# Designs tried in a protein design chat: VHH binders against q9y6x5. Part 73

Target 1, 379 residues: q9y6x5
Amino acid sequence: LPPKLLLVSFDGFRADYLKNYEFPHLQNFIKEGVLVEHVKNVFITKTFPNHYSIVTGLYEESHGIVANSMYDAVTKKHFSDSNDKDPFWWNEAVPIWVTNQLQENRSSAAAMWPGTDVPIHDTISSYFMNYNSSVSFEERLNNITMWLNNSNPPVTFATLYWEEPDASGHKYGPEDKENMSRVLKKIDDLIGDLVQRLKMLGLWENLNVIITSDHGMTQCSQDRLINLDSCIDHSYYTLIDLSPVAAILPKINRTEVYNKLKNCSPHMNVYLKEDIPNRFYYQHNDRIQPIILVADEGWTIVLNESSQKLGDHGYDNSLPSMHPFLAAHGPAFHKGYKHSTINIVDIYPMMCHILGLKPHPNNGTFGHTKCLLVDQWCI
Key: E = the ipSAE of ESMFold2; O = the ipSAE of OpenDDE; V2 = 0.75 times the mean of E and O plus 0.25 times the DockQ between their complexes.

## First folded at step 3 (VHH)

Design i8 (framework vhh_5j56_2; at its last look DockQ between E and O 0.11; V2 from the best seeds 0.00; counts 0 for: pae E 13.6 > 2, placed apart)
Fold by OpenDDE, second read of step 4:
Structure i8 (fold): chain B 379 residues (1-379), chain A 127 residues (1-127)
Amino acid sequence: as target 1 above (379 residues)
Amino acid sequence: QVQLVESGGGLVQPGGSLRLSCVASGFTFSGSDYYAIGWFRQAPGKEREGLSSISGSSGGSTSYSDSVKGRFTISRDNAKNTVYLQMNSLKPEDTAVYYCAAGEYTRGSSYFTYDYWGQGTQVTVSS
């Protein structure tokens, strides 16, 4: 029988939460499996881009989901969290569930993972849930496990997405110990529910499970604001994405817009598209706007309005506060092994290996995850 | 169609109390932490100010601005789909139009936005 893999994402789960809060269920999960303490995600460190990087192994410039909000100047199309179902945005890459779905005697399932409710390359998961934030984790879990257990052809790859602790991180800030403790406890309980259900259904020993996240969260403050209105008139540009990485579409000469912004704040770097640092792998896509503003960690780019966010993400992907973790359990993984760091794009070739799939060209390095796998040499 | 209707505003003396109500229709904010109702106010010549919010979960996560903390209390009745703002120890500085707003966190959001707004209710604190 082909191997099975469940990929679970808790949005915005910062890696060091594991050190600063208690996770009895997750720790048990880790104890019987593996942990990668830090996962270096892709720039920008946002939800849609990083989730798509996990399942494609590609940098954002390559898979084409370059932000949570995008604009294509040729087609005049817009992408946003409320407008994400046009295959146009997703078709620049092939996610793993599509690859898996097209194999013989295999099917894929998804519970609200970004892109899974969209036909990509004219293929949609055999089983999926349209995104609805009102649907409980339990319902999502029940559907996923039902599909894993009772489908024909069998579901061999499944994704499960949950919105926390991201939503709460934004609301409370990651340094709010009282509120975040409550939120993270709930997440740990959900992990407990996941494990318990898998055991009850007899899936636990044979199912590979990866629990990870797309990004972390940094503390923000009303004292750390960058007001663009103080630097440039709204009539001179269109804002495609705002904070902490603003995407600027000039309505006048690009150079003039750039000159108005370049010294706007000492806590913000302003890049022409061609001058974006190479390490970000964030240049070679038409969906990246002509000018990008990158706020320093903990700084918020705003217009002439107040921000109520106490936490945010999207910053430099080298910042530890932006890094998620990865834990895994199942026949493919060692037991009781901890690894320091991998790149988020490394997850894709690992998953392909586990599932016996030929990976599409990707930016991941399989060698980085070999130590996690029982069938590989740890080099 | 989503509608929010505020009520309970009026004239009150300093030190007095008012209870505002926000009734939501066409929108169910209960049952999820990803839905929230917030209270805002705007005084003449000033920016709109957030005062308090409550989530749609049964536990009802709440927040307060420093300006109203200890004086104002937000609560909800899920059965009535109504959120309340109990305002005690009112001050002349509290004079404003008070608004309730409803919002939903969505996957991939970088910020929480309130998408629906009431018409507002006038609160005047004066001797």
Scores: ipSAE 0.122, ipTM 0.561, lowest interface PAE 2.2, mean pLDDT 93
Fold by ESMFold2, look of step 5:
Structure i8 (fold): chain B 379 residues (1-379), chain A 127 residues (1-127)
Amino acid sequence: as target 1 above (379 residues)
Amino acid sequence: QVQLVESGGGLVQPGGSLRLSCVASGFTFSGSDYYAIGWFRQAPGKEREGLSSISGSSGGSTSYSDSVKGRFTISRDNAKNTVYLQMNSLKPEDTAVYYCAAGEYTRGSSYFTYDYWGQGTQVTVSS
């Protein structure tokens, strides 16, 4: 049977939730497979960039999805979570589902992973759902399993995306034990349903399953606000993205805008594009604006004096609070193995290996994931 | 269509109390982890100010700005799809048009913004 892979993301699943909350179903999944305790994601630690980094193995500057909100000055195009369908934004890279389904006798399926309802390089996932947040996890799973079982050519790579615990993390904050316990219990029940569905359909023993996430979540507070209105007039710039990494397109001399912002708050770093730290790999794309503002962990950049956010992400990717986990089960993976950390860009070459695909040029290192795989000699 | 209707404004003396209501229609607030409802106010010549918020979950979290913390209390009645703002110890500087607003989280958004707004209700605190 050709190797098959299901890639699952639970958005905003902070790595240390595994240690601080109870997940009987996920822990059983891990016990019979592998765990990477911390995945170091890409900066900006946001949903669209990190989901695309998983499936391309590229840093944001290389794949072109550099934030959840983007503007291209030449074409006047805007990108947002509600305006994400233009292939223009996605075409700077080739995601794994495109490479997979262009192989002889292979198809790809998708239940709402970012980009899978877009024709990237004139190729859209062979089977997909248009994004709709009201569609239940069960319906997403039912479609994915139907496609894995009943497609010609066969579906060998499938993706499944779920909005939690990100949505609840924003709403409650990760420190709200009562509400987050309830939310995370629901997610664990969904993982249990996923495993049981795969077992009942005869898929469980021969399907490789990765359960991961794009980023974590940190606690916010009404006492930790950075008010841009107090530092600079709105007329001096166009705001492309706000918090916790603001993207600033100057309307006046760039140095003048920088000087007005540099002393705005001790809890915010202000970078000219050429001064962005090299470790972010976040400089060499025209979609990265001339000035970015990077708030300290737990601080919120606002245009007025208050914020209704209790949790957020997007901060420096060195912060443990921004890191997700990765768990995997299937014939390609060891059983009962735990690994401390990988880079999120390492997931792509590993998936290509599992599927027998030649990876496109990327920033991942296959060697970082060799110890997870039964066909590799780790040491 | 999502609609929010504020009521309960009026004239009140300093030190008095008032309860504002925000009736939501076009969606069910309770039982959705994706929605929050907040209260805002805007006095003439000032920017709109966020005051308090409450989430859509059964054990929903509340938040308060420093300017109203300890004096105002946000609450909800799930059966009526209604959010309240109980305002105590009112001061002349609380005079403003009060708005309720609703927002939702969507895939990929790190911003929680309030996309739906009521028309507002006037609160005037004067001796």
Scores: ipSAE 0.000, ipTM 0.202, lowest interface PAE 13.6, mean pLDDT 89
Fold by ESMFold2-Fast, scan of step 3:
Structure i8 (fold): chain B 379 residues (1-379), chain A 127 residues (1-127)
Amino acid sequence: as target 1 above (379 residues)
Amino acid sequence: QVQLVESGGGLVQPGGSLRLSCVASGFTFSGSDYYAIGWFRQAPGKEREGLSSISGSSGGSTSYSDSVKGRFTISRDNAKNTVYLQMNSLKPEDTAVYYCAAGEYTRGSSYFTYDYWGQGTQVTVSS
């Protein structure tokens, strides 16, 4: 009987939340499974880039989803919404649900994971939901569990995405203990519902479940704003993305734009594309603009206005505040094992191994996740 | 299509209390963690100010601006699809047109965007 895997993402679940709040349902899940305390995500530490890195094992420069707002200099196309359904944006990589359907005669299922409502290389999951934020967690879970239990050919890979705690992290900021406590308790209750539902349907004992996230969250403030209008006039550039990583397309000489920006704020680094630090793996794609601005943690880039958000992400991926965690349970995983850190790109080759798939070339290292798996030697 | 209707405004004396209501249509609070209802106000000659918000399906997550913390309380009735703002210890400085607004979150968004606005209800605090 083929192995099955459910990949669950709670958007914006900072790793340190596990230490600062109580999660009785998640802790019960971890007790009989594995925990990776920190997952080092890819730069930029945004939703769409990191969700696509999880399922491709690639850096953003390689998979092509380099931001939530993008411009492609070769084709002159604009990614106008983070939920753009043009396959052009997604076709630079092959996500695991496509590989699952093409290498093996089996199906994939998806509830709202970024990219799963787009045909990629002319392939879409056999069962999927078009993105709609108003659809409850319960409805997403009911669809996924129905597809896992009743499909022919069998669904062997399924994804489930939930927008919290990211939405509340942005609205309240991670330092708002009262509001974040309530949100995180609700998330823990949803994890309890997930486990209970899988147990009631007889899926729990034979299903591999990964619970993870794409990034963390850091506190922002009206006292930490970078006003880009004080640096440079709008007539000199086109703004492709704003904060905390600004993507600048010059309308005049690139050097003149760079010179107006480079010393404007002590809380922002300004890079010509070729000078972007190699450790970011954020250079080799036409969708990365000629000048990139990177704000320091907790600083917001604005255009002569205030910012309503009290939390944000997108910052340097070396920051622990930007890191999610990974927890997993199932026949492929050890019980009660804790691991310190993996790279987010390592998740893809691990998932391919669990499903018996041959991974496409990727930036992950299978050796980094070996100690999580019962069928592997750690040393 | 989302629509919002405010009611409960009027004239009150300093130190008095008033409860505003916002009736929503085109969405439901039950099962929706991604709609937020916010209360805003705009006094003559001033910019629009955010006061309070409520989001989530059960009980809701609430927030308050510093100017109204401890004096104003936001609540909801899911069966009536209504959000309330209970205003206590009212001051002349609270005189404004009060608006409710509905916002939603989508994946990849950095905040709730308030795209749906009521027409407003006048609150006047004077002796």
Scores: ipSAE 0.325, ipTM 0.684, lowest interface PAE 2.1, mean pLDDT 89
ESMFold2 (binder alone), look of step 5: mean pLDDT 79; pTM 0.800
OpenDDE, look of step 5: ipSAE 0.038; ipTM 0.361

Design i9 (framework vhh_5j56_2)
Fold by ESMFold2-Fast, scan of step 3:
Structure i9 (fold): chain B 379 residues (1-379), chain A 127 residues (1-127)
Amino acid sequence: as target 1 above (379 residues)
Amino acid sequence: QVQLVESGGGLVQPGGSLRLSCVASGFTFSGSDYYAIGWFRQAPGKEREGLSSISGSSGGSTSYSDSVKGRFTISRDNAKNTVYLQMNSLKPEDTAVYYCAAGEYLRGSSYFTYDYWGQGTQVTVSS
């Protein structure tokens, strides 16, 4: 009987929420499983890049989803939510559901995880749902649990994506205790529903379940704006992505554009592509623009306008506010074990190990997650 | 393909009211969470300020800047593909060119931009 894994993401679930709010269902899950208190995500700390890093084990410069808005200098193509189904954008890496389907005659199932409705390496998830935010968590869970019972070939890897608490984090900001308390209690109830459904279907004891997220959230303010139009005229550049990491494509000499930007605000760093800090692993891809602006935590880059967002993410991946957590339960995992920190790219080789798959070359380190696993020796 | 046309600006006395209209072409507001319309203003020598936005299908989510909250109301008429900004209790500091802007807003997206802009309509609060 091959091992089975369900990977669940609650978008924008900041690790610090676990300390400041009550999660009775999640705490019960953790008591009989494992908790990684902080997951250091990849730069930039955005939804599409980090979701793809979880399932490929690669930095953004290597897997090619370098932002939620992208421009490819070679093909002249633009990427956004409205054209995310072009395989071109996803083909620089091999996600775990493709690996799962190609190695051992196994099936994968997906409820809304970014990339799962796109053929990658001419392979699409065996069972999937096209992205639609109106589909309830219950409907996504019902489809996933139904598909996990398929046996010819067996579904061994399944993914489930939920867009909260990210949407509410943007709307209210993470410091709105009243609204965030309500949102996070609803999420905890969904985790309770997940566990109850798996128990009722007889799946709970033999299924490995990972609950994680792609990034955190930080508080923004109308008092923390960086106006690009105070630095440089629109005629000098094409804007590929704005905030909090601006991607600048110069229409004139690159050095001239850089000189107009470099001293504009004490609250952003301006980098020529080759000068982007090595620790970001954000340089070696044609979709990374010639000039990148990185706003300080909680600062928003604007074009002569205010921002309606009270919370945002995309900031420096060393910031604790940008970090999610990871919790897991199942036959592969120890019970009651807590670990401090892993890198988000470490999740992929761990999942390959659990499923008995040979991982594609990746930036993760299996040794960082081995203490979570019952079949590994950890002192 | 998307085009926006503002109207309804003019001269008004302090304490007066104006209703601005923004007529959209190239997309529809009916039944879609994928479009948002915002109102912005810019006074001479000052930066552009966001005032209000409306998104979603029927009765979609609205937001207001602190400077206009309680005085301005955003609404839409989906049959006319038009967004309105009702401005009450106008003050001299409300004098500016007012702009309508449209962008795609996808639920679950971590990024939203206003990619389409109108030409603006002048509002002067004086005398």
Scores: ipSAE 0.007, ipTM 0.227, lowest interface PAE 9.4, mean pLDDT 87

Design j1 (framework vhh_7zox_3)
Fold by ESMFold2-Fast, scan of step 3:
Structure j1 (fold): chain B 379 residues (1-379), chain A 120 residues (1-120)
Amino acid sequence: as target 1 above (379 residues)
Amino acid sequence: DVQLVESGGGLVQPGGSLRLSCVASGFTFSSYGMGWVRQAPGKGLEWVSDINHGGSTGYADSVKGRFAISRDNAKNTLYLQMNRLKPEDTAVYYCARDYWGESRTLFDYAGQGTQVTVSS
């Protein structure tokens, strides 16, 4: 029987939560599997970009989902952060479910993972749910486990996405121990439900399961605001994205807009596109705007307003607060192994190896994850 | 103080229409994306529709082709035109202000809600 993989994401699960809160179900999963303590995500550290990097192994400038809000300068198309299913935005890369379906007539299943309800290169996940945040974790899990039993053609790759702890991280901030403790306990219970369901169905010992996340979370405050309206008048630019990475499309000369912005706040870096640090790999795409503003950790860019957001992400990907973790269990993985750090783009070639798929060219390095795998020797 | 005040809800027969309004105050309305979220009896919050500061719109699959979101920046007012209403549209409808640059359904302020009941 071909190998099977279930990829699970809990949005906004900061790696440090594992050390500061109790996760009995997740700890039991890790004891008989592997843990990567930190996953260095891609810049910008936002939901859509990082979820697409996990399944393509590409930096954002290469896969084209460069933010949750985008503008393409060549085609003049706008991507809203609401229900934009135009394949144009997703077609710059080939996600793993498309590769899985095009090689050896295999099926994929998806419960809400970003991009899975969009036909990409004329291929949509064999089984999928249209995105709806109101659908319970239990309903998503019931569908995924039902689809994993389909055998003609077999479902070999499945994804499951859950919005927490990101939504609560934004609302309460990661420093609210009382509220975050409640949210994280509920997530641990959902992990327990997942494991129990897979055991009940006889899938647990033969299914590879990866539990990961796209980014972390940092504490924000009303005392740490950057008012963009105090820097520049709205008539000089079109705002494509705001916080904590602002994407500025000038309506006048780019240098004039840059000069109005460059010294506005000590807590914000202002970059011309060609001056964006090379380490971000955030430069070579028409959807990256001519001027990018990057707020310092915990600072929020606003338009002459207060912000109720007590937690945020999108910041510099070198910040540990932006890093998620990765845990995995199954026949492909060692038992009881702990690894310090991988890059989020490394997950894709590892998953291709587990599934026996030939990866598309990607930015990941298989060598970084081989110590996790039973059929590999680590150096 | 940010305030969002919904109105226009009520009882309507299946196939009928309602127009919801939301008057915003305490912030620069024209600079923010706005949306509608609903909660049906015994269910969680469901995103219905949004409109960004530039006028681009999004809709949940359940309401596409039936609902139309719009805004009047001069009046600080958000609208939801609901056509061909179904019993399944019965819910409390909340006006909400979007977080900028986040995925759909994430809001930082919501109003008190207005009840929509679709029944014969």
Scores: ipSAE 0.012, ipTM 0.498, lowest interface PAE 8.1, mean pLDDT 90

Design j10 (framework vhh_8dlx_2)
Fold by ESMFold2-Fast, scan of step 3:
Structure j10 (fold): chain B 379 residues (1-379), chain A 120 residues (1-120)
Amino acid sequence: as target 1 above (379 residues)
Amino acid sequence: EVQLVESGGGVVQPGRSLRLSCAASGFTFSSYGMHWVRQAPGKGLEWIGNINHGGSTFYNPSLKSLVTISRDDSTNTLYLQMNSLRAEDTAIYYCARDYWGEIRTLFDYWGKGTLVTVSS
């Protein structure tokens, strides 16, 4: 039987939550599997970009999902809603479920992972759920496990996405111990339910399971606001994205807009597109705007108003607060192994190896994940 | 100060239509996506739909052609048109502001809500 993999994402699960809260179900999972303590995500540290990087192994400038809100200067199209189904935005890369379906007559299944309800290169996940945040974790899990057991061609790659702890991280902030404790306990219980369901269905011993996330969360405050309207009149530009990375499309000369912005706040870096730091790998795409503003950790860019968000993400990907973790269990993985750090783009070639797929060219390095795998030597 | 004020709720008979309004103030309304959500007695929040700053609408599939969301940027007003109302539509209806480019379930400001009671 071909190898099978279930990829699970809990949106916004900051790596250091594992040190500050108890996770009995997740710890039992890790005890018989592997833990990567930090995953260095891609810039910008936002949901759609990083979820697509996990399944393509590419930086955002290469896969084309460069933000949750985007403008394409060549086609003049705008992407501003998570329910937009235009394949145009997703077609600059080939995600793993497409590769899985096009090699060796395999099926894929998806419970709401970003992009899975969109035909990409004329290929949609064999089984999928249209995105709807009101659908319970239990219903998503029921569909995924049904598809894993009862499909022809067999489902060999399955994904499951859950919106927490990101939603609560934004509402309460990661420093709210009382509220975050409650939310994280609920997530740990869902991990327990996942493991129990897989055991009851006879899947647990032969299925590879990865539990990961797209980014972390940092504390914000009403005392740390950058009012963009005090820097520049909005008649001079079109705003494509706001905070903590603002994407500015000038309506006048780019240099004039840059000069109005460059010294406006000590807590914001202003970059012309060609001056964006190389380490971000965030420059070579038509959807990256001529001027990018990057707020310092915990600072929020606003339009002459307050923000109700007590937590946010999107900041510099070198910040530990932006990093998620990765835990995995199954026949491909060692038992009880702990690894310090991998890059989020490394997950894709590792998953391709587990599934026996030939990866598309990507920015990941298979060598970085060798120590996690039983069929590899880690030097 | 950002404010969202819902209006138009009340008692309505089954099978009839109702239009709700949400008056927005304290921000550049035309720059934000807006949502309608509801909460029936003893139940959780149910997302109805949204309209982005460009006017494109997205709806909860379970509501299909029963609702229409629209906006008037000149008056800073969001609307929810509901048709063929049933007893199960009895709920408090909230308008909510989307945070720029974040996932659909994340709202940074909510109104206080308006009660709709569908009763014979």
Scores: ipSAE 0.180, ipTM 0.587, lowest interface PAE 4.7, mean pLDDT 91

